VH-VL binders against Non-structural maintenance of chromosomes element 1 (nse1). Designs and how they scored, part 13

Target 1, 232 residues: Non-structural maintenance of chromosomes element 1 (nse1), of Schizosaccharomyces pombe (q53ek2)
Amino acid sequence: MEKERQDGLSDKHKFILQYIMCRTAGVDNEQVRELVQEQYGETATVEDVINELNNSLHNFDFKIKRVQDQLDGRLTLHFQNLSGDPVSQMATPYPPVQIELMRKIIEWIMKCDDYQYSLTTLQIQKLSRKEMGLAPSVIESHLHTFERDGWLRQREGIWTFTNHALAELDAYLHNEYESNLYECNACREIVIAGYVCDCGYCLHVYCCKHLAHVNCINCNTPWANATVIGRW

## First folded at step 20 (VH-VL)

Design o02 (from o01 with heavy chain R58K Q103R)
Fold by ESMFold2, fold request of step 21:
Structure o02 (fold): chain C 232 residues (1-232), chain A 126 residues (1-126), chain B 110 residues (1-110)
Amino acid sequence: as target 1 above (232 residues)
Amino acid sequence: QVQLQQSGPRLVRPSQTLSLTCAISGDRVSSDYYAWSWIRQSPSRGLEWLGRTYYRRKWYDDYAVSVKSRITVNPDTSRNQFTLQLNSVTPEDTALYYCARDRGIAPAFLYYFDYWGQGTLVTVSS
Amino acid sequence: QSALTQPASVSGSPGQSITISCTGTSSDVGGYNFVSWYQQHPDKAPKVLLYEVSNKPSGVSSRFSGSKSGNTASLTISGLQAEDQADYHCSSYTTSSTYVFGGGTKLTVL
């Protein structure tokens, strides 16, 4: 009875769910907002509709996750399966060697020096040869594939996670790399682009800008003097 | 429809712990989209936010500075509720207590209370 | 003592417009646009009227509007009606990750 009341989604809710599910790399929050307003009226919010969907989905180990871009704050919505191995789910179309390379790249990004949370193409090539015996040309091919498929992004040969990868890997990164990760004190999400104060208080670039923090609220030290996380 | 139903004793002795419960229907206390706040009201002090709890992989809390040393907000996912514990109460803690759903969770940054409990008047006296 | 300053009372006649002020500091009203307003009838819980200074949740009349300048936010009620007689509270999120409220304003409709 309780399930029937909680799981009885309207056709409008199902339409929104299908829209998001069909866009496996994530969908722009503003596109979903427009659909919600078209279906429910101009005062309807994405937050309420997605929360109602998540109330129905949580018993089946699915959810729709909001991901905030750490630099510009743009929101995307991602349909997630919570019950599987995240790396295997993101790498299902790949041969075993590419799955193992993805696991290694995740490790290397999370353990890289100097708060960079990113690697150059050369660094990946050297680590891949050292730890996997892979040739540089093979690595370039695999990196292109991961970029094409929306798992990694790069600028000027510096590689890191996409927002989609961060969404899919969230539980994995927390479980396997807890001692290597920083969390934003505003939104509680992993930081790969942001600031960390000497006292340990940490913010995404966007969260720091959006909340207009001049000084760290924990120790009152200026954010201008904080350690930069990531290359951005 | 989301509804918040409060329960708990209406008379508490000084130095004891005030304990109130807020039961949630139509939503989950563990939702990523909302926090769960306690707010009190007195004629002389008006509305006063006390604290909140919210879930992001684990439970977090924020407390007002004025009560931080005495307050705990406890979630209970199995009963779909959250409780206020306010230790070492004095007559100055006499107030009408509300629980509320709090939308002030990043990244939405909305910072308002959209659903409120019915209120519980708690008197602290000998 | 409330952290935000509101007038204790205000009155108006049906059909008039009235404005209620809410003054804070650079750590709350002035620092952010995270101001909200609540209407509270006797013996009832507060009900949100506005958030983010001027936005309306579903079901709130277009007669309610909000603005902010510096450290002061304002709630304006146009076309005053008898049912608008209530207490009105402002709230702001703070740079310390807390909420603060005003002392409340009693609106009397004559």
Scores: ipSAE 0.661, ipTM 0.844, lowest interface PAE 1.6, mean pLDDT 88
Fold by OpenDDE, fold request of step 21:
Structure o02 (fold): chain C 232 residues (1-232), chain A 126 residues (1-126), chain B 110 residues (1-110)
Amino acid sequence: as target 1 above (232 residues)
Amino acid sequence: QVQLQQSGPRLVRPSQTLSLTCAISGDRVSSDYYAWSWIRQSPSRGLEWLGRTYYRRKWYDDYAVSVKSRITVNPDTSRNQFTLQLNSVTPEDTALYYCARDRGIAPAFLYYFDYWGQGTLVTVSS
Amino acid sequence: QSALTQPASVSGSPGQSITISCTGTSSDVGGYNFVSWYQQHPDKAPKVLLYEVSNKPSGVSSRFSGSKSGNTASLTISGLQAEDQADYHCSSYTTSSTYVFGGGTKLTVL
């Protein structure tokens, strides 16, 4: 790897950092890999470069967070500001009512019954009407905004967090909903799509396929008998 | 460049605690990309993985079953190092001990050791 | 878990190609593609040659290659050189979430 300057980062590292920072919704790991290849050839890996960047960014309360898709394992990188509450940081681009709605949606997802970690449009509308007095059309508009901006995704009317949201809300979710979340025993990230064995061992769908596709590593019980986390 | 520098006593009496330190330069012990492992080598047992520590919002550790009841791997962020403690040692614990950077955690899951310390020969003898 | 099985020693002449085998079980070598190989010279720490069966870290010679079939992984060294004289160790991740190593192979260049 190229020798770092006195400020702790080489020009090539700064270039890669800038590339990641400019993509607010996250960047595919493969794109960054290509950049690393262009800049360093075979002398550096994405992990090494990102780790070095994070070593420098640590002093400034910034971080590049890696997120692995819980279903297919696709990796994305997200530049994060760690200096404040991620939800509160949303106050600049969103009106107060939307921030409040987002907080409630997060709560509803995290406290959802039956390990679903997702909500239907109708559920959100019903809850929003009850708790905030918002009309269904208004809720629909806000949901579209959240989807557009990469916080929520929907499939067939079922809403849950995007990988970007999981990255941004990681600390918030662990702090506010510790008793309501599952953590993957393999990668140590929050699970909204995966399995939990009766013994308590939990894996993402992808992690299960990748590391233990037949039986639970902890108790050797078949995953076929495990509880499904999420709707996928 | 990453460097691992080991230190600690080279002679330990039976039933005492083996203690080693691995100082990290060029990286952070609290990195969320790498784990930090201890491995030992002996003529009788070859290379043997003992355990590791790594950070992900909090500290995690994994230990080999063979030493799980006796081993502790502790990080020290203030000194950017991690330690090995092995309790109740016997002559069978005589070995060359290595610290190493471990790539066997998310997201890479590559499961190999890319940087090693210089090794510390620890002899258990009365 | 029991160590992976390697031949105790192998030898070859300069310019030849040699292969070192590493045999495990379906719980390690046969269960994953997480096999790594290390070269160790006398009084030195092991150095990684291959990871994930056949991938090379930067700086590793193209003379080193790896493969796997069933429960057996193989390290091949082509164009054998005097500097290749060393101990070679295989390693694998296991279904028990641990690492296992082979017994090591001493390579002598004749």
Scores: ipSAE 0.633, ipTM 0.864, lowest interface PAE 0.9, mean pLDDT 92
Fold by ESMFold2, fold request of step 21:
Structure o02 (fold): chain C 232 residues (1-232), chain A 126 residues (1-126), chain B 110 residues (1-110)
Amino acid sequence: as target 1 above (232 residues)
Amino acid sequence: QVQLQQSGPRLVRPSQTLSLTCAISGDRVSSDYYAWSWIRQSPSRGLEWLGRTYYRRKWYDDYAVSVKSRITVNPDTSRNQFTLQLNSVTPEDTALYYCARDRGIAPAFLYYFDYWGQGTLVTVSS
Amino acid sequence: QSALTQPASVSGSPGQSITISCTGTSSDVGGYNFVSWYQQHPDKAPKVLLYEVSNKPSGVSSRFSGSKSGNTASLTISGLQAEDQADYHCSSYTTSSTYVFGGGTKLTVL
């Protein structure tokens, strides 16, 4: 690589870092790969360049986090401040009632029955009525805002975290919901779409597909018999 | 430039603990992108992967079945090193020991060793 | 965990192509495309030649190529040269989250 400059990063590293930092909702790994190859040559890898950036960022409580989509494996890169309150950071523009609702939705998703890690619009409306006294029309407005801002996603009225939210909430979920977490045994990230065997071995949908496992490696039981995590 | 430098004793008596250290320069042992493996080589067995450690929010390890009851791979973040500890050694454990950077961590799914230490020949004899 | 089978030795004349086989099981070579190959000269650490069956890291000659069929992976060296005389090792990641190696193949250039 280029020799270290005064602030510990080369101009090429700073360019890549700035590119990622400017895309606060995350940046597609393939876009960064093209840029890395342009700056460092065709044999350079994103993994090596980002790892070098993280070696410098580590001392400042910052990190570039790599997030894999749990279904299709698409990678995105997210610049993170490791020292802040993640929910407060993501909810800064919202009124106090919306911040409270976001914290409740996180709790309801993490404590959801039957491994769903997702809620229907109706479930959110019922829970928010019961626990916060909010009208159904207010909930629909807030959910639209959270979807617009990239914190929640939905398919046919079933709501869960976006990849961006998972990146931002990573530390918060581990700190507050450790007993409610499943972690993938392949990549060690939180599972909200995947499989868990009766023996406790757990994989994302994509990790299970990519590793081509037919049976659980811990107990040799077919994955066809495993409990499905999430609604996908 | 990533470099792996090995150190440790070259003679160990049977029933004692073999301990080797691998110092890392140009990278962090706590990198989220790599694992850190120990591999040994003998004429009778060829190359044999022993185990690895890696960091994903906490430390994880994987060990070969043949040594799982006797092996520990210990990271040391403050010295940027990782250590092989193999208990209750026998002359069968005589081998040339390598440390290596292991790219075989999801989600990259690249399962090869790109940087190797210089090797340490360890003899187990009374 | 299972060991991979390689021939103990192979030989070839300069300019020829030779192939080294690596046979495993459905739990390693057959189950994945996570096969890698290493070249090792005397008194040196192994150096990776191929990963994911056929991909080359930077600086590896185009004379080295790889393939896989079923439970058998193959390393082919075309245009054999004197400096290719070395030991060659195959490796695979397994369904038990471990690595296995073949016994190694000594290549002699006649």
Scores: ipSAE 0.643, ipTM 0.838, lowest interface PAE 1.7, mean pLDDT 88
Fold by OpenDDE, fold request of step 21:
Structure o02 (fold): chain C 232 residues (1-232), chain A 126 residues (1-126), chain B 110 residues (1-110)
Amino acid sequence: as target 1 above (232 residues)
Amino acid sequence: QVQLQQSGPRLVRPSQTLSLTCAISGDRVSSDYYAWSWIRQSPSRGLEWLGRTYYRRKWYDDYAVSVKSRITVNPDTSRNQFTLQLNSVTPEDTALYYCARDRGIAPAFLYYFDYWGQGTLVTVSS
Amino acid sequence: QSALTQPASVSGSPGQSITISCTGTSSDVGGYNFVSWYQQHPDKAPKVLLYEVSNKPSGVSSRFSGSKSGNTASLTISGLQAEDQADYHCSSYTTSSTYVFGGGTKLTVL
C-alpha cells in the first residue's frame, strides 16, 4: 500500500473515505472492494484499508463500521459519528415530531413482545395515536420518510431496523436498551433476526447458518427447538 | 506494516505466573477487525492456541479450555499492546510463546493468523 | 480438543510435487472450511500459506495449493524447491469456538 502522508492518510485512502462518506445510507462492501483494488491493486483488502482509516478516524470520534446482514451475510460499510446523540445526528433534518416519533419507534421495537423486534403499521399507528396524538396519515408519511432515508424497512407492513440503522444506533441501543437486546455470541452484534437457545446462546440467522447450522454450539440442542428472534 | 514485538521473562518458577507482553505497531489493539491471540509451541504438544482478546464496543476474551482457569489476556490501549498471564505454571507450560493477529472474528470470519511475534521461549523450572 | 493428524515427515526431490494431509473430525476440518496452513522455518515464526482451505494471502507462491475432502485437508506443493524445506502446520476452527492445530509435518527436500 501507498505510504500514508504526514496527515495520517494517503490520497488514495482519503479518496476511499470520501467515497464511503458520500453514501450516507451505507455502501456495499463489494463496491468498496472494487475501489480498493482499483486504487491499490489486487493485493489490498477492504479490511486493511478500512482498518487503517479507522485508526486515523478514531482520534476524531468517527468510524467506518462494516455491518453484516443478519439474514444473508451481505456486508455494507457505514460512516459513523460516534459523538453525541445518534438520533439527533441523523443526516436528514427531521422536524422535532419526527425525531420524537423515531425515538418512540425505536423504543417500541426494542420492547416489543415475543422477541419480534418489529412492529406492524397498525401497531405503530395505534401507539403513535395514543402517545403522540398523530393521525394515521401523518404516521404513514413519516414511516415512508424513515424508509426512504434508510432507517426502517418494511415487509408486508412489518417494520424493523435497516442495517444502516443498526450501525448508526448501535451505541444508543446498547446504552438505552441493554436489558431488551440480544447479542450474537459469534459476532457480538445486536440480534433482531436470529435464534436464542434455551441455554441462552444466541446467533443471527446468518451466523447460525455459517457457524452452527444444526445444533447450538453451547449445549448441542437443535436450533429447530430454539426461540426465533424477529420476523423474517 | 503490522509488527508484533514480544517481551517478558524467559524463566518462571513453578506455581508462579507467566507474563508476556506483545507490543503492536502499524495497527491498533482496539481494532474491530482483528483479534489478538496467544499461541504456544512445544515439541510434545505442537502448536496450541491459548486465547485471544478483541474489541466490540467492549472487550471480549476467548480462552482455550485447557488453560481457561489460569489464563488472562489483557489489552492495553494506552500502550497499544496486549498481555498474557498464565497462573500456577508447571513444567508442562514450558514452550515457545507467540502473539499473533487473529482474523477469526466478525465480519471477516477467516480464522487464521496473519502476523506473528518473534516468539518467546519460556522455561518453567525450579 | 485433540490435535489434527499430520504425517510426521514427508520428502521429495526438487521439481516434484508433494502433498501433506491434515485429518480432523466433523467438529473441525469436516465441519468448516476454516482450514489454514502455515510454513515454519527453523527459528522462525509460522507464516500463513493458505486460509479457508485454498485461499492464498498476498505474497504466497502459486506452487502452494489446498483442498479438502471430508475430514481431511491437503496441502500440495508443486515444483518443490530447496527453500520449501520446513515444518508445515495445519489449523482449523472448531465447533467449540477454538482453534486446533496439527502435529506438524517436516518436509525434507532431497
Scores: ipSAE 0.625, ipTM 0.861, lowest interface PAE 0.9, mean pLDDT 92

Design o02 (from o01 with heavy chain R58K Q103R)
Fold by ESMFold2, look of step 20:
Structure o02 (fold): chain C 232 residues (1-232), chain A 126 residues (1-126), chain B 110 residues (1-110)
Amino acid sequence: as target 1 above (232 residues)
Amino acid sequence: QVQLQQSGPRLVRPSQTLSLTCAISGDRVSSDYYAWSWIRQSPSRGLEWLGRTYYRRKWYDDYAVSVKSRITVNPDTSRNQFTLQLNSVTPEDTALYYCARDRGIAPAFLYYFDYWGQGTLVTVSS
Amino acid sequence: QSALTQPASVSGSPGQSITISCTGTSSDVGGYNFVSWYQQHPDKAPKVLLYEVSNKPSGVSSRFSGSKSGNTASLTISGLQAEDQADYHCSSYTTSSTYVFGGGTKLTVL
């Protein structure tokens, strides 16, 4: 038996909200889908429940953001406070020098040449020494901390944002790096792994694959000829 | 309960602008999860999707090629509504016009219309 | 000149099963699993019956089912009832990032 709604939300909605809030680094959409079906029945959808939550959260500058992985399309849900400085909120447990380093790494990733949106460990070490006077061993320690805490990810020494970081930094990146951004024309999210056509039409790796486009729908140029965004 | 309530004139002269409004109850026009579409119905063409607006950090629009040069779909967050503006109408634009909540925005969730307005029959004649 | 082809009419007796076809191309019905079906009673807005070919929203009878083969999607209504008398529309998302609809099928319950 469902209890009466409070503040425009049922007790079941509040339970789902708390589940997501307690998982500050994000939660897999499939886990929330299973919980929604347990609470509301097999035909209930995550999208509808989360949208109803966001209708209530809107007035308090909070939001549940869904994030699609740019390579494989896996969805995660992230509870966000929209009223604060995203970088300061990410870096609250860190000393001032680590906060400054995080702001610099964000800048260096966003301003990379050649559409890379990623940096090698060596590039970060060189830039940190040049711009901050930090030793390479100090940088490796800080990068490990950022990886452990879920802000950066790396593959073979190539560093970029996690999906969690992209969710938290969304407003910051749009406000501070507007001229350095690419947005996916399919889902309207920032692209750090994808393709951009000569005509400017841009897609995530997953969005391009999912829509089964061989050619750009704007100019009919093959995606095989497009500029690759990111290193993946 | 989501409800879509349409309003607007039912008779429009050729070359004028057709303007219809869709007021939303039980949801936000600025929801990240839905788009807001206009669809029309005529005996000769059946149902025809015209265009939509949706919010992802800022407002975006998609329009059918057949009307792209004449159509604008505008959100109004303050009144929680969205409008259809179709310029330079001809008798070929005579149809039943519907607004609908559109679940078909990427990334590839669903591509259907779950809530519809009541419909507005618009006649374009001299 | 709708992009999707449906029969103009179909009829059946109560208790019968009927099937309505929706034929498109590889750029819509054949290329995607984004087919939906709508029921429309006289003087009312369409109401979704199926999405993603065969999925049912909450409150839609188990008598409605859907399938797709190649460029043709099908709506099947089993155990036909008087209230099923209505127009039925199919739709699909396209490789041009638009929606297309069929011309509609008038179902008459005899």
Scores: ipSAE 0.600, ipTM 0.820, lowest interface PAE 2.0, mean pLDDT 87
Fold by OpenDDE, look of step 20:
Structure o02 (fold): chain C 232 residues (1-232), chain A 126 residues (1-126), chain B 110 residues (1-110)
Amino acid sequence: as target 1 above (232 residues)
Amino acid sequence: QVQLQQSGPRLVRPSQTLSLTCAISGDRVSSDYYAWSWIRQSPSRGLEWLGRTYYRRKWYDDYAVSVKSRITVNPDTSRNQFTLQLNSVTPEDTALYYCARDRGIAPAFLYYFDYWGQGTLVTVSS
Amino acid sequence: QSALTQPASVSGSPGQSITISCTGTSSDVGGYNFVSWYQQHPDKAPKVLLYEVSNKPSGVSSRFSGSKSGNTASLTISGLQAEDQADYHCSSYTTSSTYVFGGGTKLTVL
């Protein structure tokens, strides 16, 4: 039973918090679980410890958010600064031009056709050239930076948000693109990879597999007939 | 340590509203990790899940079909508690009522109850 | 939704192993691996023993184990002890996004 310091957090809690904070791209839930068990024993849960941390962090406009991968369900934890515009907060590490480019990329992803929530390299290059006058090589460099820093991921030249980006941009996306986003009816998070039934019921790929792999829970229509959200 | 403390009247007249409160300590009602459920127990029906409330950017409620038309589960963040309201009660609503923390909220999807209140026997009688 | 089916009572002697069954449908026990078991002593709230069919929360004895086949989940208690005398309840998440419980089983240790 560690005595809570005057700031309301025990040394063990602070240690766990520091561990999470130091991993800016997020940390695997399993790693945190191991750490929690090491510190508190096998009876302690990640959820409880994180919940306790969040109780303290709330007063400082910070939060540890747990994100579930929309495809495979892998859980990661992310330290979030809730104060201000998350995109504006990127101004510290990025020049203004990169911030502007990120804003545009976010917009293009969110407003892309057919609910793909993704862009090809070529699309980004074309749009960036048109709207910002940026050369393809410059765009490529910036994309590489965004990928390196855990904001965007690419597969075969198709770009979309990472789990870290979804965590950091959650409030921003809801505020700026409410009419352009789907929420999962199961977990209530933004869907960039999933299904939407004709009845409007929406699930992540993972949530669908996990909770309703055959038919829509709402109308009992087979998911095979559902509209696919995202490229995956 | 999480503790749930229940309070409310133990006698309710038919057609009136059953109201119970569950005070939470060691956790927040607005936690995005857990849901907060009401469950009742009777000799005739055994354990029966009634409904839950949880916070994910906004408040959500899920209710059992059997009581959906009569039930309201409300959070109170200021007091860190949540309440049960069951309208138009009948003797069939006589039961031991429990509040519980529900771990069946995504992304965990564990779907079990880990902490329970002490229970409140509510009798519906004229 | 209809309650899950449990035997009304089971009994065993100290040291024996007993099994309690919980039978549902394809919409609950058979549809998911979200079966949980609870132990309830007289005048106490239920305590979780197992979740997701066979996972144990912290502090639960290794004597408790769970399995599932088809629409039937089972709780096995090995090395039966006097303290195990209690009511046992199974629960399952359903395709309707609700919880369903069994009727409960009274375990008597002889």
Scores: ipSAE 0.566, ipTM 0.849, lowest interface PAE 1.0, mean pLDDT 91

